# Ledger of designs, part 36: VH-VL binders against b0r6t4

Target 1, 212 residues: b0r6t4
Amino acid sequence: MARFGVDEAGKGPVLGSMFAAAVAGDPAAVPDGVADSKRLSADRRAELDDRVRASMRVGVAEVPVDRIDDPETDMNTLTVAAQADALGRVVADGMAGYVDAGDVNEQRFGRRVANRVAADVAVTAEHGADDEYDLVAAASIVAKVARDAHVDALAAAFDADIGSGYPSDSTTREFLAAYVREHGELPECARASWQTSRDALGAAEQSALDEF
Key: E = the ipSAE of ESMFold2; O = the ipSAE of OpenDDE; V2 = 0.75 times the mean of E and O plus 0.25 times the DockQ between their complexes.

## First folded at step 16 (VH-VL; framework fv_oberotatug)

Design q2 (at its last look DockQ between E and O 0.86; V2 from the best seeds 0.84)
Fold by OpenDDE, look of step 16:
Structure q2 (fold): chain C 212 residues (1-212), chain A 123 residues (1-123), chain B 107 residues (1-107)
Amino acid sequence: as target 1 above (212 residues)
Amino acid sequence: EVQLVESGGGLVKPGGSLRLSCAASGFRFSDAWMSWVRQAPGKGLEWVGRIKSKYDGETTDYAAPVQGRFTISRDDSKNTLYLQMNSLKTEDTAVYYCTTEWREEPGYYFDYWGQGTLVTVSS
Amino acid sequence: DVQMTQSPSSLSASVGDRVTITCRASQGISSALAWYQQRPGKAPNLLIYDASSLESGVPSRFSGSGSGTDFTLTISTLQPEDFATYYCQQANSFPLTFGQGTKVEIK
């Protein structure tokens, strides 16, 4: 019986979109090396992504910055929606699989995801599912590669090194700081609701005041 | 299994300060919105305040009676929620519960609760 | 602030009884209402969310209904472990507020 795995990437970054991915197929056919996805280099992930896409059904969903910053939404709800969207692209009635739980209550999360999928599927949500199930690990890789490509595209658009987009990345923080100093506003790809974005705006404002 | 364990309660004089902690386990703490709810002895439940996850700006909201005196914070690396209580008043005497806050449009709910810790403010 | 008023404040019932508790909001809160159970000396437990959705693990004898301003919690067949205080909570607007509680006591 065909199974599926679902995961997301880009939940934490201050720059760019979040991505969810679903991978459906035979768990035994998952390429070797996928299980160690957290330790993989970007290049290795890209290679595995190609192999997964060549052998499995793959669906990807994007949550853009404007949705993330929408005060009527929350990240948990967006995660459910994104996973469901990705999953809906690869599943059929009668399929069952695992998703990485993005809620306190795993069962509730699984239910919420399943309820948003048109097909009648059995969804089991677990925390850390990407460490336990190869299809979820594969989905994690696909999501991460999609995220990486998105960040690369942003960097190209700005013709600048924007880093990984995560708050802990000094390159990302420097990019934001410089951009705000130059333009007086956040770049479009910045999640305004993030503290990192607010800090960048605050710093620029303070600097402007100090000049007077 | 989801577990929330409050600590730090005790006896304090009016005007004093106290810091409560809530240790969380059994779920990805960083994903959770957290709230404090208190219950005066023999009385009903009163929402104290909340803190969102880092993915939602980690913003805080407070009930009017504690605004300016109480501060909610979190340390995701320690899976711990905090309630710093300053300028304590006798009316702050209550069992304080930490709870996960679950949003499902249009509502906000408290789906998991600790067993609470008693704070007594008395001369 | 949205005021929540429960009725009754207390009631006496026997095992096997049908128990009904009502909650009224001072303004419309859509379906954003929860019911909690608090046993003596214990923390509250979520029973119902979104006015009528049963929380996972909660017995099916519990049910919720209503929308707008008027809501009802029903226990179809009261069990010994159901003797507790029940609270409604409006989940629609901040500050989040609770009803004053309904104590279900043994008759």
Scores: ipSAE 0.834, ipTM 0.921, lowest interface PAE 0.6, mean pLDDT 95
Fold by ESMFold2, look of step 16:
Structure q2 (fold): chain C 212 residues (1-212), chain A 123 residues (1-123), chain B 107 residues (1-107)
Amino acid sequence: as target 1 above (212 residues)
Amino acid sequence: EVQLVESGGGLVKPGGSLRLSCAASGFRFSDAWMSWVRQAPGKGLEWVGRIKSKYDGETTDYAAPVQGRFTISRDDSKNTLYLQMNSLKTEDTAVYYCTTEWREEPGYYFDYWGQGTLVTVSS
Amino acid sequence: DVQMTQSPSSLSASVGDRVTITCRASQGISSALAWYQQRPGKAPNLLIYDASSLESGVPSRFSGSGSGTDFTLTISTLQPEDFATYYCQQANSFPLTFGQGTKVEIK
């Protein structure tokens, strides 16, 4: 039977780290309500995260901005590495489970995750696994809560409202624009290799030229 | 099931333009790096160019023979890859394949292929 | 650009034969090599990546070996569906380049 689940959060934001989470244990111990995770408020997710951590083994891995921006990496490889790191903290030989596939090819993703875990485990990777398996849904909650806490810490560190960190969030775009205008460079939490960051730098350069 | 379906091929005179499309299904298109590979009739395979995913900057690279004439783009909302071909030459005559590309140290490989669309450049 | 030279350009074989195809790179490419099969009128299909790793769903009668500049593809017991053209691809650096192909024909 499946006895672990793995997922990641924070692939899409322009600000901050990506996180992977693994949840391992008896599937019967998974808290009620994890299957509804996509409709939950941040406060309800945090409550469920507490319950998951109280009843299950949990591993979390962080991929910081400087790794995301490294031109010798790619996001699908980083997702494999993060999921494998999180999983390796909680599994033992002979365990089997599901991971949310972060790549085009499900079988490749599963192979690459399994190959990076020292324990002898059976990994099945599927697209949308968090919709089908409670352990993966629990891992999704843990990863999202870790991401939420990270965004809160960034907002505190910059003493600013940074929004959600997503390119579509106007608060996030306004933070980037203001920071670049004031400092002449991106904040260290911004993924510099991303189009949203390049746009913010370009807009600031145009404003400076228009003034002179 | 993963599918890649090219369309837009046909007969075009030298100097003309043509736009190829590749419709993708069965996977999350936004995760994919995508490439175009071509095969002239009776000849071997030639890499044309690629576009990375938005998570890796959505940048493009081209083979020297097509640089400045061909443009690769993508529309993730439509799960579609495009190849805009301008200033076409007779040596551009080929079957054009769209492919998924992945990086696994130390190399770059192509795992899914469409069935191709024929472009003929002839007066 | 890295030039890829395949040998032979064609060969004739019978069902059940062992077939070996070689590929030579004009400079070292470590293990960054793939093999593709193209059946008549069809798109290429990935067989081997990273010189020796078998792609999922590919029969175990296919195997690859080599590193550096010299690589081989072996079909241990040729089957009727294996009559096709085979291409190597260096995967190390851009532009990615292919060998000129080896056509495997029925004898």
Scores: ipSAE 0.844, ipTM 0.913, lowest interface PAE 0.8, mean pLDDT 93
ESMFold2 (binder alone), look of step 16: mean pLDDT 93; pTM 0.947

Design q3 (at its last read DockQ between E and O 0.90; V2 from the best seeds 0.88)
Fold by OpenDDE, fold request of step 19:
Structure q3 (fold): chain C 212 residues (1-212), chain A 123 residues (1-123), chain B 107 residues (1-107)
Amino acid sequence: as target 1 above (212 residues)
Amino acid sequence: EVQLVESGGGLVKPGGSLRLSCAASGFRFSDAWMSWVRQAPGKGLEWVGRIKSKYDGETTDYAAPVQGRFTISRDDSKNTLYLQMNSLKTEDTAVYYCTTEWRESSGYYFDYWGQGTLVTVSS
Amino acid sequence: DVQMTQSPSSLSASVGDRVTITCRASQGISSALAWYQQRPGKAPNLLIYDASSLESGVPSRFSGSGSGTDFTLTISTLQPEDFATYYCQQANSFPLTFGQGTKVEIK
């Protein structure tokens, strides 16, 4: 019986979109090595992504920066919506599967995801599902690869090293700082609601004042 | 299972300061919005304030009676929520609960609660 | 601020009784209303959110209804563990506010 797994990547970065992925198929057909996704290199992850896409049904959803910064929503709600969107692309009535829980309450998260999917499916949400279920691990890989490609595209567009996009990445912080100093505003790919973005704007403003 | 454990309560004089902590476990703390709700002895519940997650800007909101005196903060690396209380008043005497907060539709709700810590402000 | 008024402030009931508590908001809050239960010496527990949605793990004997300004919590068959104080909370606007509470006591 066909099952599914769902996960997301890019929740924490200050730059770029968040991605959710859904993988549907036979859990026994998941490529070897998928279960260790957290320890995989970017290249290995990309290879596994190709194998997953070749053997499984795959859906991917993107949450853009403007939605992330929208005060009418929140990250948990967006995570639910993104997972449901990805899942809706691969499921049919009667299917069941697991999703990586993005809420304090796992049951609530699963319910919220299921309610946003048109098909009648059974959704079970669990924290750390990507460590337990191969289809969720596969979905995690797909989401991460989509995120990686997105970051690479951003770097190319700016013709700059933007780092991983995470606040803890000094390259990302340096990119933001430099961009704001040069342009007086955040780049379009920056999540303005993040403290990292606000810090960059504040620092530039202070520097400008010190020059007077 | 989700657990919230408040600490730091005690006796303090008016005008004094106190810092409460809330240790969270059983869930990914960084994903959660957190609130403080207090209850004076023998009285009802009163919302104190909240802090959103870092994914939503980590912004804070406060009830008018504590605005300018109380500060809510969080340390995600320690799974801990804080309530810094300055310029304490006798009317601040209450059991203080930390809670998880989530958004459903257009509403804000408190799904998990600690057992509370008592703050007594008295001369 | 939105004021929440509960009725009654207290009531006496027996095990097996149907209990109804009402909550009125000073202005329209759509369906953004929650009900909490607080047993003596314990922290509050969420029962109902979005006016009528039952929180996970809460017995089905609890139900909520209403919209706009008038809301109702119903316990279809009161159980011994249901003797407690119940609070409504408007979840529509800040500051978030609670009703004054309804104490359900044993007759």
Scores: ipSAE 0.895, ipTM 0.941, lowest interface PAE 0.5, mean pLDDT 96
Fold by ESMFold2, last read:
Structure q3 (fold): chain C 212 residues (1-212), chain A 123 residues (1-123), chain B 107 residues (1-107)
Amino acid sequence: as target 1 above (212 residues)
Amino acid sequence: EVQLVESGGGLVKPGGSLRLSCAASGFRFSDAWMSWVRQAPGKGLEWVGRIKSKYDGETTDYAAPVQGRFTISRDDSKNTLYLQMNSLKTEDTAVYYCTTEWRESSGYYFDYWGQGTLVTVSS
Amino acid sequence: DVQMTQSPSSLSASVGDRVTITCRASQGISSALAWYQQRPGKAPNLLIYDASSLESGVPSRFSGSGSGTDFTLTISTLQPEDFATYYCQQANSFPLTFGQGTKVEIK
């Protein structure tokens, strides 16, 4: 019986977009090795992504920085919208499946995703669903590969090593600091509302004051 | 099972300080917007302030009576919300509730509540 | 600030009764209104959000209606566990504010 799994990647980085992915099809057809997706190398993720796309229906949705920074919404609402968008591209009436809950309340998250999908679907939202369901694990891989490709494209566009895009990555913090020092503003790929971005602007302002 | 457990309440004199904690479990704390709501003995509910998740900038908002005296913070590595209360006044006497906040359709609502911790400010 | 006025402040009712509680906002808040139940000695719990949407796990005997400034909570057939204090909360703008409460007691 055809079912679905949904997950997102890139909720926590200071650089670039968040992505959601949905994978639909027979659970038995999910490629071996999607489990333990958190421990896979980028090359292994890309290989599994190719295999998933070859045997299953896949939908991907992107949430860019300008939507993430919009004060009229919030990340949990954006996660609902992204998962629903990805899911809506691959499902039909009567399908059922699991989504990784991107909110405190699992029932609320599942309701909100289901309500934004035009097809009549049964959505079960669970925390840690990517650890429990192979279709969700497959969706996690697809979302992470989309995020990886996005980061590579950003690095190429800036002709720089930008690191992973996460605040904890010293390469990412160094890129932000250098860019703000040189240009007087954040790079367009930075989430301006994150503390890391505000810190980079503050540090550059202090350096300018010390010149006088 | 979502659980919120407040602690740190007690008796303090006016002008004193107290730090409340709220220990969270059963969900990814980093996803949560968190609020403090208080209830004076025999009276109704009053919103105190809130802190957004790190994904929404971790910014805070406060009710006017506590602005400048209370500070809300969070430690996502410890799944803990804090309320630092300084320059306490007798009108701050209340049960303090930790609650999760969410935004839907431009409205702001509170779905999970802790048991509350009593703060008494009295000479 | 948006002032929320509940009516009545208290009422007495019997099991099986239909109970209505009203809430009026000092200015329009569209549908951004919640209802909470607080049993004696317990924390509040959410019943209704967005004026009429029932929170998961809340019995269907609870319903909400209204928009703008006038809102109603209805309990269609009062049960023993429903004797509590009920609060409305405007959810539209900060500071978020609550009504003074309505105590529902056994007659």
Scores: ipSAE 0.864, ipTM 0.925, lowest interface PAE 0.8, mean pLDDT 94
ESMFold2, look of step 16: ipSAE 0.849; ipTM 0.917
ESMFold2 (binder alone), look of step 16: mean pLDDT 93; pTM 0.946
OpenDDE, look of step 16: ipSAE 0.848; ipTM 0.924
ESMFold2, look of step 17: ipSAE 0.848; ipTM 0.915
ESMFold2 (binder alone), look of step 17: mean pLDDT 93; pTM 0.950
OpenDDE, look of step 17: ipSAE 0.863; ipTM 0.928
ESMFold2, fold request of step 19: ipSAE 0.845, 0.855, 0.822; ipTM 0.917, 0.923, 0.904
ESMFold2 (binder alone), fold request of step 19: mean pLDDT 93, 93, 93; pTM 0.948, 0.948, 0.947
OpenDDE, fold request of step 19: ipSAE 0.884, 0.891; ipTM 0.936, 0.939
ESMFold2, last read: ipSAE 0.852, 0.842; ipTM 0.920, 0.913
ESMFold2 (binder alone), last read: mean pLDDT 93, 93, 93; pTM 0.947, 0.949, 0.949
OpenDDE, last read: ipSAE 0.886, 0.887, 0.887; ipTM 0.937, 0.938, 0.937

Design q4 (at its last look DockQ between E and O 0.89; V2 from the best seeds 0.85)
Fold by ESMFold2, look of step 16:
Structure q4 (fold): chain C 212 residues (1-212), chain A 123 residues (1-123), chain B 107 residues (1-107)
Amino acid sequence: as target 1 above (212 residues)
Amino acid sequence: EVQLVESGGGLVKPGGSLRLSCAASGFRFSDAWMSWVRQAPGKGLEWVGRIKSRYDGETTDYAAPVQGRFTISRDDSKNTLYLQMNSLKTEDTAVYYCTTEWREESGYYFDYWGQGTLVTVSS
Amino acid sequence: DVQMTQSPSSLSASVGDRVTITCRASQGISSALAWYQQRPGKAPNLLIYDASSLESGVPSRFSGSGSGTDFTLTISTLQPEDFATYYCQQANSFPLTFGQGTKVEIK
């Protein structure tokens, strides 16, 4: 009877960690409103997260920047590992559920997640599973709230507005440019393997050469 | 259903240029590593090059015979992979396939393939 | 570059036969080997990755084995749709390289 849902947040940002979350329990216990979370404010998402944690079992896994930048890994494999880690914290043998497929091939993604979980679980991976299954939607909320908290902590640590951490966010790009200009290197929270980070380093090096 | 559709093949003289496209659907293209593999008429398969996803730096690798002449790029907003082929030679005559690539257990494999587009380089 | 040599280059077989195709790498590649099927006029189709793991949807009559430098693809009971050319691919290092192919023909 107990089921699970898994999703991740923070695959696309240039700053900070990726998070995966797993939510397990009776699907009927999932709070109302999780399906609408894509359009809610961060405050409303945090309120839903509290309600999910009150009624469901929750596991969260973090993939930090140094793992993301490790050349012996790739992001799709890290997504598998993160989802499996989060899932392994909340499941037991014989449980079944859905995960949001973080790769091209749904069957491959589901197999790889299941193989990394110590418990014997039946994993069904689907693209857009957070749009179809309330447990996956709940997991999406938990992962996003964990990501939001992480971004807030980074902003506090750097005493700066870092934006959302996404390459398309001009505040994020401005933070990167300013930090590299001042320190000659990327901030520790930047994913060095991203093109956005390489561009920031290249721009700063060119500006320094132009001053001589 | 995953689909990959190549286009842009045709007849071109040695020294000419051609741009191939591969339109992708049925998956989130931004997650994909993509490769080009070619097959000369009546011959076997030859890896041409690849491009990683933006989440892995969007870096490229090329086989030696095409290094410096071919450029792989992608436009994630259009779900499209490109192969720019310059300074074409008769030995570049082949059917060109786009394919998805994945890494598992330190191995690199190809699971989805397009139907290919024929490039003929002939005087 | 890792050179991949397939044997035989072609074979003739009947429906129901057991077919074995071998692939030899010029240096050790551990288990990083794939097998592809290509029917005439069609794109290749992945059968096996990591030497012995069947891709989703591939019939169980296909199996792969081997490690290091010597690998085999076996079709336990040949079916009409299995008449095709088969390629091995070393997956261990770049450039990724393919064997020259083995054509499986009727009769």
Scores: ipSAE 0.860, ipTM 0.921, lowest interface PAE 0.8, mean pLDDT 93
Fold by OpenDDE, look of step 16:
Structure q4 (fold): chain C 212 residues (1-212), chain A 123 residues (1-123), chain B 107 residues (1-107)
Amino acid sequence: as target 1 above (212 residues)
Amino acid sequence: EVQLVESGGGLVKPGGSLRLSCAASGFRFSDAWMSWVRQAPGKGLEWVGRIKSRYDGETTDYAAPVQGRFTISRDDSKNTLYLQMNSLKTEDTAVYYCTTEWREESGYYFDYWGQGTLVTVSS
Amino acid sequence: DVQMTQSPSSLSASVGDRVTITCRASQGISSALAWYQQRPGKAPNLLIYDASSLESGVPSRFSGSGSGTDFTLTISTLQPEDFATYYCQQANSFPLTFGQGTKVEIK
């Protein structure tokens, strides 16, 4: 019986989009090594992503920065929407599977995801599902690889090293700081609602004031 | 299982300060919006304030009576919510509950509650 | 601020009774209304959200209805554990506000 797994990547970054991925198929057919997805190198993830895509049905959804910064929404709601979107691309009536829960209440999260999918599917949400279910682990890999490719594309567009896009990444912070100093505004790929973005803007403003 | 445990309550004089903590477990704390709700002895429930997740800017909102005196913060690495209360008044006497908050399209709700911690402000 | 007014403030009922509590908002709040139960000495528990959606784990004897300004909580068959104080909460506007509560007591 065909099952599915769903996960997301890029919830935390200050730069770029968030991605959700859904993988549907036989859990027994998931490529070896997928279960250890958290410990995988970027290159290994890319390799596994290719193998997953070759053997499974895969759907990917992107949540862009403008949606993330929209005050009329929130990250939990966007996560639900993204997972549902990805899942809707690979499922049919009667399918069942697991999703990585992004809500305090797992049941609520699963319900919210299921309600946004057109097909009649059974969705079970669990915290840390990517550690327990191979299809969710596969989905995590696909989402991460999609995120990585997105970050690479951003770096190329800016012709700069932007780092991983996470707030804890000094390269990312340096990129933001430099960009704001040069342009007086955040780059389009920066999530303005993030404290990291606000800090960059504040620092530039302070520097400008100190010059007077 | 979701669990919220408040601590830090006690007796304090007017003008004093107190810091409450709420230890969270059983869910990914970093994803959760958190609120404080208080209840004066024998009275109803009063929303105190909220803090959003780091993924929503970790912004805070406060009720007017505590604005400028109370500060809500969080430490996701410790799965802990805080309420710093300064310039305490007698009318701040209440059981303080920490609660998870979530947003539906219709509005904002509190789904999980701690057992509360009593703060008594008295001379 | 949106004021929430519950009716009645208290009521006496017996096990097996149908109990109805009303809540009125000072302005339209669409379906942004929750109901909470608070047993003596305990923290509140969410019963209903979005005016009529039953929270997971809540018995089906609880139901909510209404929209706009007028809302109702119904307990179809009162159980011993249902003797408590019930609060409505508007979830539409800040500051978030609660009704004054309705105490359901044993007759």
Scores: ipSAE 0.815, ipTM 0.913, lowest interface PAE 0.6, mean pLDDT 95
ESMFold2 (binder alone), look of step 16: mean pLDDT 94; pTM 0.954

